# VH-VL binders against Prolyl 3-hydroxylase 1 (P3H1): the designs that were tried, part 4

Target 1, 115 residues: Prolyl 3-hydroxylase 1 (P3H1), of Gallus gallus (Chicken) (q6jhu8r557to671)
Amino acid sequence: SHLVCRTAIDEKQEGRSDNSHEVHVDNCILNAEALVCVKEPPAYTFRDYSAILYLNGDFEGGAFYFTELDAKTQTAEVQPQCGRAVGFSSGSENPHGVKAVTKGQRCAIALWFTL
Below, E stands for the ipSAE of ESMFold2; O stands for the ipSAE of OpenDDE; V2 stands for 0.75 times the mean of E and O plus 0.25 times the DockQ between their complexes.

## First folded at step 1 (VH-VL)

Design k12 (framework fv_cosibelimab)
Fold by ESMFold2-Fast, scan of step 1:
Structure k12 (fold): chain C 115 residues (1-115), chain A 118 residues (1-118), chain B 112 residues (1-112)
Amino acid sequence: as target 1 above (115 residues)
Amino acid sequence: EVQLVQSGAEVKKPGSSVKVSCKASGGTFSRYAISWVRQAPGQGLEWMGRIIPILGIANYAQKFQGRVTITADESTSTAYMELSSLRSEDTAVYYCARDYYGSFFDYWGQGTLVTVSS
Amino acid sequence: NFMLTQPHSVSESPGKTVTISCTRSSGSIASNYVQWYQQRPGSAPTTVIYEDNQRPSGVPDRFSGSIDSSSNSASLTISGLKTEDEADYYCQSYDSSNYHVIFGGGTKLTVL
């Protein structure tokens, strides 16, 4: 398990890439331009299922979202809610990211399972 | 009604340690952190650290790193704060508070006076 | 960590309005929520404002909070002052860079 907290972007830190999760796949390396996801290191290729458990809801922004392999076409969005869990397969079917947190702090536990 | 009840006052000698308890009722332990805040006589509020009981993960203010240990026992819904190597400047009222991850302290314990004297 | 600076004391007459400021030394005041706590002698603090401008149940609407990004400060405003409002007031925010809760130094409000 892994506790992850994301914080709001302030005016002096605009443009930082680490202020939200880039779109990725949990068990392969996503190449959005080529529309493929390659199972190779450093990805944890043995992951089968993923889950995110939200620990708080008192922030703005930070929505979890799924995309097509192009990492641009959004297919679903999950609003954060304290105690909510989102489960999904770790493979190329579920590219996902986290939108920027605009105020406060978003804390979640990430969990991964193997069959 | 959510309630945090702390252990009673302590008198300790310099160099010893003290362990203060904070028992939660009304579902306080389900998903919230518990923070510890102290207040020396006539002084302001000073954050010491927090624990997320369900995870057993604690983090501490830099000033107290190495001297403070915060733990939780989920079976009794009780958080503990242990402060070692006590000095006279540690004389203070120690509060536990329900901590919504830094954004809100909604319930506070009644406070525990710790007096450090020879 | 950043610092939160409050005036040491403020005073005002009953029925008047008082404002207590809380200024953040680095980073934007708007990056993290600000809370305000009231502490009377011999008592634990209680929350009067949370998440910048929200009031807990039971706190009268005479209490309000605001954020001013241009001065990098938060303010607690108490209107219609009553003698029972006499207390120490603390602002509090969160430094996300190292997961630290930050308190202001406190302001003693005298109502005379």
Scores: ipSAE 0.007, ipTM 0.603, lowest interface PAE 10.0, mean pLDDT 81

Design k5 (framework fv_cosibelimab; at its last look DockQ between E and O 0.08; V2 from the best seeds 0.00; counts 0 for: pae O 7.4 > 2, placed apart)
Fold by OpenDDE, look of step 2:
Structure k5 (fold): chain C 115 residues (1-115), chain A 122 residues (1-122), chain B 112 residues (1-112)
Amino acid sequence: as target 1 above (115 residues)
Amino acid sequence: EVQLVQSGAEVKKPGSSVKVSCKASGGTFSSYAISWVRQAPGQGLEWMGVIIPIFGTANYAQKFQGRVTITADESTSTAYMELSSLRSEDTAVYYCARLPDYYESGGWFDPWGQGTLVTVSS
Amino acid sequence: NFMLTQPHSVSESPGKTVTISCTRSSGSIASNYVQWYQQRPGSAPTTVIYEDNQRPSGVPDRFSGSIDSSSNSASLTISGLKTEDEADYYCQSYDSSNHGVVFGGGTKLTVL
């Protein structure tokens, strides 16, 4: 598991379009331009399932989202809530990222499972 | 406050190996990546590689693959960088640095170690 | 793979504002965060900007970071320039194609 906390900077929130976490795949190396994900080191190729657990909800922004392999086309979005968990298979079928936190601090635990 | 303390200066002959240590204190160790960066005299910063201790997986710059080994000892909160087949152009100051959020977002270097001078000469 | 290109040197008088650019050769500059590091002569680098525009504790608000997608570049801006700001500055980003770290070539800032 891995604890991840991100704090927003109050003075620089207008017009933000950046991500807290870039779009990536958990068990392969995503090349969005080539629309391929290569399952080789240094990627953690042994990961089969991933999960994120939100530890708090007193913040704004920080939504979890999935994309196509192009890392641009959003396919789904999950809003963070205290105690909410998002689980998914770790492969190229689930490229994902995290939108910027715009207010407060977001803390979550990332989990990975190997079958 | 997290601090990184590196081992002392080294003087090595060509063809030999050097192993530099980087001990972390004042915070957690296992969940944060440790990266190695070197700087030859009068030159810029050059990334060598990174390790995430809890996973035991290291990633290396292509330039150093096969010649550099990065390891971590969680019990002592210490990361190591070993460079083999040393040559004169390997003379540089070697830095370790913690790299928060490396895998998820690429991360940033903070804090830095004080640096270790490695001199390679005949 | 990509490279980050910085000007070799910049100079400005105390009290003025200076901007150091960092241009990405391929891919979008906004696809990965950009960091900035300050290195004074004879010292280790220190982080002055991380995640495009965030300042670590202890870094004065005279330092700011920005991203310009139109020029595919990041910029470090130092306002109210002080003599102590004379240093080398490096930008850094992340290559998701190989999980590698990329540094710019560095910029020497001289305070006139």
Scores: ipSAE 0.016, ipTM 0.691, lowest interface PAE 7.4, mean pLDDT 90
Fold by ESMFold2, look of step 2:
Structure k5 (fold): chain C 115 residues (1-115), chain A 122 residues (1-122), chain B 112 residues (1-112)
Amino acid sequence: as target 1 above (115 residues)
Amino acid sequence: EVQLVQSGAEVKKPGSSVKVSCKASGGTFSSYAISWVRQAPGQGLEWMGVIIPIFGTANYAQKFQGRVTITADESTSTAYMELSSLRSEDTAVYYCARLPDYYESGGWFDPWGQGTLVTVSS
Amino acid sequence: NFMLTQPHSVSESPGKTVTISCTRSSGSIASNYVQWYQQRPGSAPTTVIYEDNQRPSGVPDRFSGSIDSSSNSASLTISGLKTEDEADYYCQSYDSSNHGVVFGGGTKLTVL
């Protein structure tokens, strides 16, 4: 597991539009231009399922989102909420990222499972 | 496990270019990011750029954009860094290093090559 | 774009403990992992801490890393100092906005 916290610290942080986590795939190396995801080391190829557990919801921004392989076309978004969990397969079907936190602090636990 | 062996020291004149090689052995080459870092005498570490050999795409530090070209040859497991329009301040030890977690928003350099001294002297 | 600031030098006696700081100029130090490298004279750098506080195999447990969000800094702590610890130390992180690597300016550790 992995604890991830992102904080909006000051006025400049509040105005950010960049992502807190870049769009990636949990078990392969994504090439968004070529629309392929390559299962090779150093990617964690043994991950089969992923989950995110939100530890709080008292922040703005920080949305978790899914994309197509192009890493640009958003297909779904999850509004963070304390105690909310998001489960998904770790493969190329689920590229995902996290938008910038604009106010407060976002904390979540990432979990990975191997079958 | 994996080792990075760089080409030998070079002495160059101002205005020329240099191409340093970095051969990987003992492990997978194509899917691991290879980065180039330099260190001028008595100075700190300065990142130059990175390539993912299987994709052939390089990302460069802003300072070197337009002067550096990073390439890889999968068939020989060798990465290359070419720096053009050399100046005396380009005198440095140039390292290649593997960056296994580049794709996961961060990682560490492991292993490092032995370094290649490039001296730019008129 | 951000910078990582380290003290230029630190010194301490054998057997004592030293802490080397690494302060991030903008954005949160917790946004990306921090690594620490040791560079002995005439040698390539080697990793002593990765992912904030993890120690590679073969690195003594007297090396430890930590993150302090309140000061927006990372720290490398070396306890039980030995003369072989005399080296330059660099912190390193990533700038996710441009996919670039950022090194601290380096700290020369002298063990008197």
Scores: ipSAE 0.039, ipTM 0.700, lowest interface PAE 6.9, mean pLDDT 85
Fold by ESMFold2-Fast, scan of step 1:
Structure k5 (fold): chain C 115 residues (1-115), chain A 122 residues (1-122), chain B 112 residues (1-112)
Amino acid sequence: as target 1 above (115 residues)
Amino acid sequence: EVQLVQSGAEVKKPGSSVKVSCKASGGTFSSYAISWVRQAPGQGLEWMGVIIPIFGTANYAQKFQGRVTITADESTSTAYMELSSLRSEDTAVYYCARLPDYYESGGWFDPWGQGTLVTVSS
Amino acid sequence: NFMLTQPHSVSESPGKTVTISCTRSSGSIASNYVQWYQQRPGSAPTTVIYEDNQRPSGVPDRFSGSIDSSSNSASLTISGLKTEDEADYYCQSYDSSNHGVVFGGGTKLTVL
């Protein structure tokens, strides 16, 4: 498990499409143009289930979101809240990213499990 | 606080591959990125790629795409850079260096590893 | 892609002030933070300026950074030059469009 903190992004980075974690898949390498996710290094292919536990809620932005394999078409979004956990399978069915934090600092614990 | 320790110097033949390790120690429990930067003799710094170890996600400079693979082993806090199809022009000191996981919006390289000299000779 | 262009070398006498420029070829220099690294022979680089104008703990206040949007450049200024400042200096930024770290070509600073 790891503590992950993201802080509000300065005006200098406004032009970025996503100033938080890039859309990725936890157990394979996502090729969004080819619409495939390949189970090979550097990905941790043994991960079966992922979870994020939010440690605070006194920030703005930083929403966790899921996409199709194109890394563009959003399928779901989870608003962070202190003590909230979001769980999902680590495979190609759940490409995900984190939107920019616009105020304050977002901290969460990331966890991975093998079935 | 955090220290990066790299594997020792290597001498390789053209066409072979090399895998350099970078072990992180002494840090707090946090997310970070490890980047690889090389420097040929008498030349400048050249970025090769980066990995965020906890996610196993890597991004590579276009020049090295297809030849470089950056991986990480969370259990040993070690990142690796493997460069294949070596040419004499790949002779360089290879550095690992830590970036915050928000490196795209700010942050800087700190600390740097001590460097690993890779010599490619026929 | 953009490039960061630095002069190949600069020279100045001890006690004087020197300024090293870092010019961005495309897009605004202010779009992304600029860092500056010092590298002495046989050593790994170390950070002297981060996020345009901030100094890490232990770096003397003789080192300062600035951004000039009119010339699309970042600058590293070293005042009160000492022989220990003799080193190669690199600027570095991030290319958001291509998701890559960009280094300047480096400047060799000679102090007499």
Scores: ipSAE 0.059, ipTM 0.734, lowest interface PAE 6.2, mean pLDDT 85
ESMFold2 (binder alone), look of step 2: mean pLDDT 90; pTM 0.926

Design k7 (framework fv_cosibelimab)
Fold by ESMFold2-Fast, scan of step 1:
Structure k7 (fold): chain C 115 residues (1-115), chain A 122 residues (1-122), chain B 112 residues (1-112)
Amino acid sequence: as target 1 above (115 residues)
Amino acid sequence: EVQLVQSGAEVKKPGSSVKVSCKASGGTFSRYAISWVRQAPGQGLEWMGRIIPILGIANYAQKFQGRVTITADESTSTAYMELSSLRSEDTAVYYCARDLYGSGSYYPFDYWGQGTLVTVSS
Amino acid sequence: NFMLTQPHSVSESPGKTVTISCTRSSGSIASNYVQWYQQRPGSAPTTVIYEDNQRPSGVPDRFSGSIDSSSNSASLTISGLKTEDEADYYCQSYDSSNYHVIFGGGTKLTVL
């Protein structure tokens, strides 16, 4: 298991409005302009399934979201909640990112499986 | 208590290989990745690569691909970095450091090894 | 990968404040968290700031971090300078597009 935490931007940095983590795909290299995802290093090409388990809920922002291959068109969003798990295939069908955390710290466990 | 302990200094001839070890304690291998970072005399920090012991996979910086191999032995909680075809410019202190894989930007390198000096000379 | 650029050296007198910048060459500095490491001569690096602006336990209030999106830079600020603050300082971020750790070139801080 992989513990992943993100913290809120402090008051001095409140001009930040971009995502806390760039949109990516878990098992290939995403080329959003070409609308393709290429299975090659350094990507973990053997991953088949991904899951995120949220460990806390005492923060603001930090939503997990999915996009089309263009990394711009949002298709779904998951609000974090302590004990909530979200699972998805690791491939090009699920490009995803994380919105900026605006208050507190967001911690989750990331898991990857081969089928 | 978390601690990363590295093997001792090495003196090597050009063209040979060196294998540096990093023994981790405190449950490091079950939750964290181990990165290798080198520092040539008077130079900055240079990331070489990372291994995720629980997954048995490694990533390497482009500059070192083909010459560096990073491995881990979970039974002994020891990570290794082997650098081949040594040149005099590979003379450096080599550090292991633990980081959280999958995020990269979350509190990486919260613990560092003490460093291993590798000297490459004829 | 993007690059992180730091000044080669900064100097200041004891008791004063110094700021070290870390500029990202492409993509937003705010896209990934920035860490700062202190390395004294003969020692391994230690963390003085993580996740842009957080201090590990044991690091004095004199150390602070910030992000400036307009200049695409992170900054480490050290106030009340002491002789023991003399060290090399490195910023570090992460390129999530190819799973690479990126270090700045380092800044030598001299307190005279």
Scores: ipSAE 0.000, ipTM 0.535, lowest interface PAE 14.1, mean pLDDT 80

Design k8 (framework fv_cosibelimab)
Fold by ESMFold2-Fast, scan of step 1:
Structure k8 (fold): chain C 115 residues (1-115), chain A 121 residues (1-121), chain B 112 residues (1-112)
Amino acid sequence: as target 1 above (115 residues)
Amino acid sequence: EVQLVQSGAEVKKPGSSVKVSCKASGGTFSRYAISWVRQAPGQGLEWMGRIIPILGIANYAQKFQGRVTITADESTSTAYMELSSLRSEDTAVYYCARSGDYWEYGAFDIWGQGTLVTVSS
Amino acid sequence: NFMLTQPHSVSESPGKTVTISCTRSSGSIASNYVQWYQQRPGSAPTTVIYEDNQRPSGVPDRFSGSIDSSSNSASLTISGLKTEDEADYYCQSYDSSNYHVIFGGGTKLTVL
């Protein structure tokens, strides 16, 4: 398990496309231009499943989101809430990132499982 | 390739419980969220709740809170929906449906064939 | 939870275009993705549009989805209507405030 907290972005940046975390895949290295994801270090290639558990909800922004392999075309978004969990496979089918936190602090626990 | 196969039709008396199964065939089960959606005769689709099998975490529509329990057995790739204190108004076709890995989203890509539950005296 | 409102029924002749609306009662329609499902009598629903405007493999390009923020609605448009398009159509979105999947009431499409 790993605790992750991200701080608020200045209110002046509301509406910006900046993200708290770059789009990535948990068990391979994403090459968005080539539309491939290669299982090699420094990625943890042995991860099969990922989960994020939100520990608080008293912040704004900070949505978890998924994209296509191009790291640009958003396919889904998860709004944060205390006690909410997001589970997903760690592979190339789920490139993901975190949108900017615009107010407060977002804290979550990240978990990874191996089959 | 992947199919959701549900258990067969049930006839139940008022006040009893029913447990419907949904087995993933031909693919990995645990990487998906499984929702239960019902449809009374001639009526629309009504979401009951979902489970993320890998986490064992379920959430339920407010209307069914306290009466519905959704569980999953990863070893058999089977999700279950149990509805208690049955009333005649619970007569419906019950569907399981798969969404990607994201539990709140509800974008469904595969649906089970449906299970008719009839509640009568 | 917010509600998604659809017309109860729509009818059109073969070859023409029909549009089915799905209006969100509170909050922006653009805040969450909208999906559209087709259901024929006796069958489970199938997806014709996901994530506002995407078509699954095998769905003809006659089917399209759109979002109109000014009317706070999503629309499913079916052009070149065929008799096999007769079905019930349901829109669906997500209410982030309490983690609920929300379905529209459904629209019965009749091809005359």
Scores: ipSAE 0.000, ipTM 0.537, lowest interface PAE 14.1, mean pLDDT 80

Design k9 (framework fv_cosibelimab)
Fold by ESMFold2-Fast, scan of step 1:
Structure k9 (fold): chain C 115 residues (1-115), chain A 121 residues (1-121), chain B 112 residues (1-112)
Amino acid sequence: as target 1 above (115 residues)
Amino acid sequence: EVQLVQSGAEVKKPGSSVKVSCKASGGTFSRYAISWVRQAPGQGLEWMGRIIPILGIANYAQKFQGRVTITADESTSTAYMELSSLRSEDTAVYYCARGYYTRYVGAFDIWGQGTLVTVSS
Amino acid sequence: NFMLTQPHSVSESPGKTVTISCTRSSGSIASNYVQWYQQRPGSAPTTVIYEDNQRPSGVPDRFSGSIDSSSNSASLTISGLKTEDEADYYCQSYDSSNYHVIFGGGTKLTVL
């Protein structure tokens, strides 16, 4: 498990205004231009399932979102809410990112499973 | 409805340590962060640190790092603040204050009544 | 850490409106929520505003909070001033870079 906290200050310090976490796939290297995702290092290729649990709701922004393999066409968005969990398969079917936190601090636990 | 009740006033010698308690009503303790804030005579509020038992997190203000220890006993819903190597400058009213564990911002909704710690002679 | 700066004192007559400012020295005031606490002599502080502009139950609607990004400050406004509003007021925010709660220096409000 992995506790991740991110603030609006972190976003600005790193020059991020749109995304807190760029679009990626959890178990392969996404090449959005080629529309492929390659299972090789440094990716954790053994991951089969992913989950994110929000620990707070007292912030703005920070929405979790899914895209097509092009990393541009958004297919779904999940608004943060204390105690809300988002579960998904770790492979190329679920490219995802996190929008920038615009106010406050977002804390979540990330979990990974192998079948 | 929920209250924070602190231990009584203390008079301490320089170089000693003091441990102040803060007891919370009911079973809400695990959802909350408890901060310790002090106020020297005629001065403003100064944050010392906090504990969030459910997340296993304790944070301390840099000024007090190494001298302050904040702990919690969930079974008795009691938080403690221990300050060591006391100096006359540590004479102050010490408050505990409750914030939600999901509110990292330090918003406090309930304050203890305060404990006067006098360091003299 | 950043600092929060308040005026040392403000005064105003009963029935009028007073505004107390809280200015952040570095980083945006809007990056973290601001709270306001009231402390009367001999008493513990009590919350009058939380998360920029929210009132706890029991706090009169004469109390309001606001954020002004252009001056990098938060403000507490008290309208219809009453003698019982006389107290010290503290703003407070959070420095998320090192998990520190930051208080302003406090403002003494005198109602004459």
Scores: ipSAE 0.000, ipTM 0.549, lowest interface PAE 16.1, mean pLDDT 81

Design n10 (framework fv_nepuvibart)
Fold by ESMFold2-Fast, scan of step 1:
Parts: structure tokens; sequence; C-alpha cells
Structure n10 (fold): chain C 115 residues (1-115), chain A 118 residues (1-118), chain B 107 residues (1-107)
């Protein structure tokens, strides 16, 4: 398990579009231009399932989102909620990222499982 | 003095294509998500698509997914919407708006009319 | 998709009246709700963002309140130039969705 905290970017003031976590896949190296994800170091190729648990809800932004392999075409978005958990398979079917926190600080626990 | 000016609307037959443009000025264009929002004649507002400042992230409403492509040219401060396989249901005024992910639509262009008719 | 139910669909009021419009989300959207004004033949204009914040340059007679699923927009002293259709909009989840609009007319 890994505790991750991200602080707000003043996006409304500055107009920044930076994400808290860029799109990636948890068990392989994503090449979005080639539309492939290769299981090789330094990726943790043994991960089968991933989960994120939100520890607080007193922030704005920080949405978790999934994309196609191009890392651009968004397929789903999950808004943070204190105590909410998001579970998904760690492979190339679930490229994902985290949008910028626009107010406050977002803290979550990241969990990975093997079968 | 933020300004957004749309162009490229017109009359097109079902199955046809159009490319809309939005010229932005008065702000650092590359720092903002940009959106297209449409309004059918006499109807309400429908969000269509957004694109991040870096072009790394795009999203489309299900009604246009696979047919429309949003893009931008930050060097020219311009936003585009390529519309293919147009349907009568796509008839609307199309607005360019500043905003998208975790940001409200604080500035809108005056819109460009797209009419899809036989 | 998050459904935004706006009421009433239309209303007529006198100059100086207090006008209230409501917006209900089909699920909790926290404070991720904006209000827009659209005058006939014109593009929409942002009035209120994040449920209760007044956009710069917007008259103080406009206000918003609420969180979660129930939101209210108020014009405390209706003016002739306020004749318009007003829309709520959630940006909590994609796709972003608008309410059906409330047409405000002067008696």
Amino acid sequence: as target 1 above (115 residues)
Amino acid sequence: QVQLVESGGGLVKPGGSLRLSCAASGFTFSNYYMSWIRQAPGKGLEWVSYISGSSSYTYYADSVKGRFTISRDNAKSSLYLQMNSLRAEDTAVYYCARGGWSYYFDYWGQGTLVTVSS
Amino acid sequence: DIQMTQSPSSLSASVGDRVTITCQASQDIRKYLNWYQQKPGKAPKLLIYDASNLETGVPSRFSGSGSGTDFTFTISGLQPEDIATYYCQQYYNLPYTFGGGTKVEIK
C-alpha cells in the first residue's frame, strides 16, 4: 500500500491544465503513440488488480479517469469521495490518470494485488 | 478582453462533413481546457466535447463519439471541431467555450449555425 | 449520466420581485454546479460558479446556494434586462450536463 497526497494547483487563477498523475498502466509500460503496453522493467508486471481508497473529501478536482490506449480518449471518470474505493484490473484494458487538484489536498491509498 | 470567434458553420446534407474553427484572443490559450457546446433551435444546451491545453486529453458526448474530432493549434490560438457523418439531429448553434475539466465555462463565442438538411 | 432537473420551466414576474429557480441533480455533485444566463439571440454568460460564487462583473442581485443534489438560484430584485433563459450545469462527472432551462419574463 502507498499513501499519495497531491496539493492544489490554482487552475482557475492560472488556467493550468496539468494533471496530478499522467495516464499510465499499472503493470506495463504504455506507449500511447504506438498503442501498445509492454510488460517489462521498470513496470511491476506481477500486478493483477489495483485499488485506490480516498481518505478525505475536503478538496476539489482530483478526479480519477480511464482512457483508451492512446492516453487521450477518456472512457470513464470517477469523482473522489471520502471512503470511496475504485477497483480495476492492472493491465492494458485500464489506462488511467488523476486530474489536477484545484483546491485543498487529496490523499489516497494505492493498493496492488497479485493472484 | 477575452474573445472567442467561431466560423465554419453552414448548410450540409446528411452524411456530409464540416470543420468548425474558433479563434481565441486575450488570454494564454494553451493554459486552458476548451469545449464545444451546442444548442438545437429553440432547445437547451448540450455539451459536446473538450480538449486539454496540451491536447493530451479529449472527451466526447456519446451522441457524437466516433463522428466528431476536437483538436487545437496553440501556436495559432485556435480550436477546431471536425464533424463527419452529420445527421439531422446535429443541427444546432455550436459555441466555443473556455473551460472543461474542473473549470466552468467562463467565456463563450457568439456561435456558428450548422444546419443538416436534405 | 447525471440528470439535471430544473424548475420551473418558465415564470413571469414584476420588476423588483424576488425570483427563485431550482435545480436538482440525480446524484450528489457536491458544489460542482454553475448557473448561466442566455438572452435571446445571444451566447450564454456565466453568472455563478461552484454553486455560490458570483462571477466578476455580475450584479450582486444574483446569488446561488446549495450542495449535493439541491440547488437554488435567486434574483433578489428583478430588472428588465434580466429577461433571459437561465441554465444550471454540473461538471462533477462526464458528460457535463445542463438543466432544461428556466425562461424568465416580465409581466
Scores: ipSAE 0.006, ipTM 0.577, lowest interface PAE 12.5, mean pLDDT 83

Design n11 (framework fv_nepuvibart)
Fold by ESMFold2-Fast, scan of step 1:
Structure n11 (fold): chain C 115 residues (1-115), chain A 123 residues (1-123), chain B 107 residues (1-107)
Amino acid sequence: as target 1 above (115 residues)
Amino acid sequence: QVQLVESGGGLVKPGGSLRLSCAASGFTFSNYYMSWIRQAPGKGLEWVSYISGSSSYTYYADSVKGRFTISRDNAKSSLYLQMNSLRAEDTAVYYCARTYYEPPGFGYYMDVWGQGTLVTVSS
Amino acid sequence: DIQMTQSPSSLSASVGDRVTITCQASQDIRKYLNWYQQKPGKAPKLLIYDASNLETGVPSRFSGSGSGTDFTFTISGLQPEDIATYYCQQYYNLPYTFGGGTKVEIK
């Protein structure tokens, strides 16, 4: 379990629209060009299931999203909401990222399980 | 409040050993990766090692691999660095740091640092 | 290993000045770069993570930008308490490596 907080980026930094978390997979190293995900350290290869729990809702942006292995084609998006949990398998089926927080601070707990 | 306190530094001859400790308080220690970073007198920062919350994953800089061992005791909220076969170039202030780490490497940063403990390797 | 080159090694500026420090990676590291501040005799403090995100509680006069191989760190209105050495750090690949540091002094 890990606490994750992201804050809105200063206006002077044009990269405000950049993702808070770049697309990745929780239990392997994603190679989006090759469309493969390799299970090796430092990835936690033993993770089977992932969850994220939002601790607050008084921010803007910060949406959780899933992609294909290319890390470009978005397949789903989850809007943050205090007390909302998002669960998914930790493997290559669920590449995911987090969009930029545009106002306030987003805090969530990331949880990983071995089945 | 969140705090890290290092101890165990001192004078040691080349080839000797030292064990550094880092006492953590104010947060759930087992939920965080922990790192050791060192700084030779008047020089810059050098990352040394990390350990996952479960101790399942460790990594070492090549300069210390095979000589240093990172470990932790979550029940005591303590991080350790066992240093063997010490060399003059290991002389440095050693910092422990709380590490935010979201595998496979996104968000790797040290958000809380201890005050450091000095290790001097000299004949 | 990825080499991080910081420039300049040291600089002197006046209170209120805009100070810019650069960091160059030996290969593309995307945005996987942090900036730390180390005041004399103290432990380092995280200021910027993921190239451009300001750490909570850090004054807005500090900012970071860049991606790929070229990164900049800026202090938009230098204050006396900003006297410190600043370090960039990449985490794109292991081992994680720091730049050589930039010592900022007030004239």
Scores: ipSAE 0.000, ipTM 0.568, lowest interface PAE 11.2, mean pLDDT 82

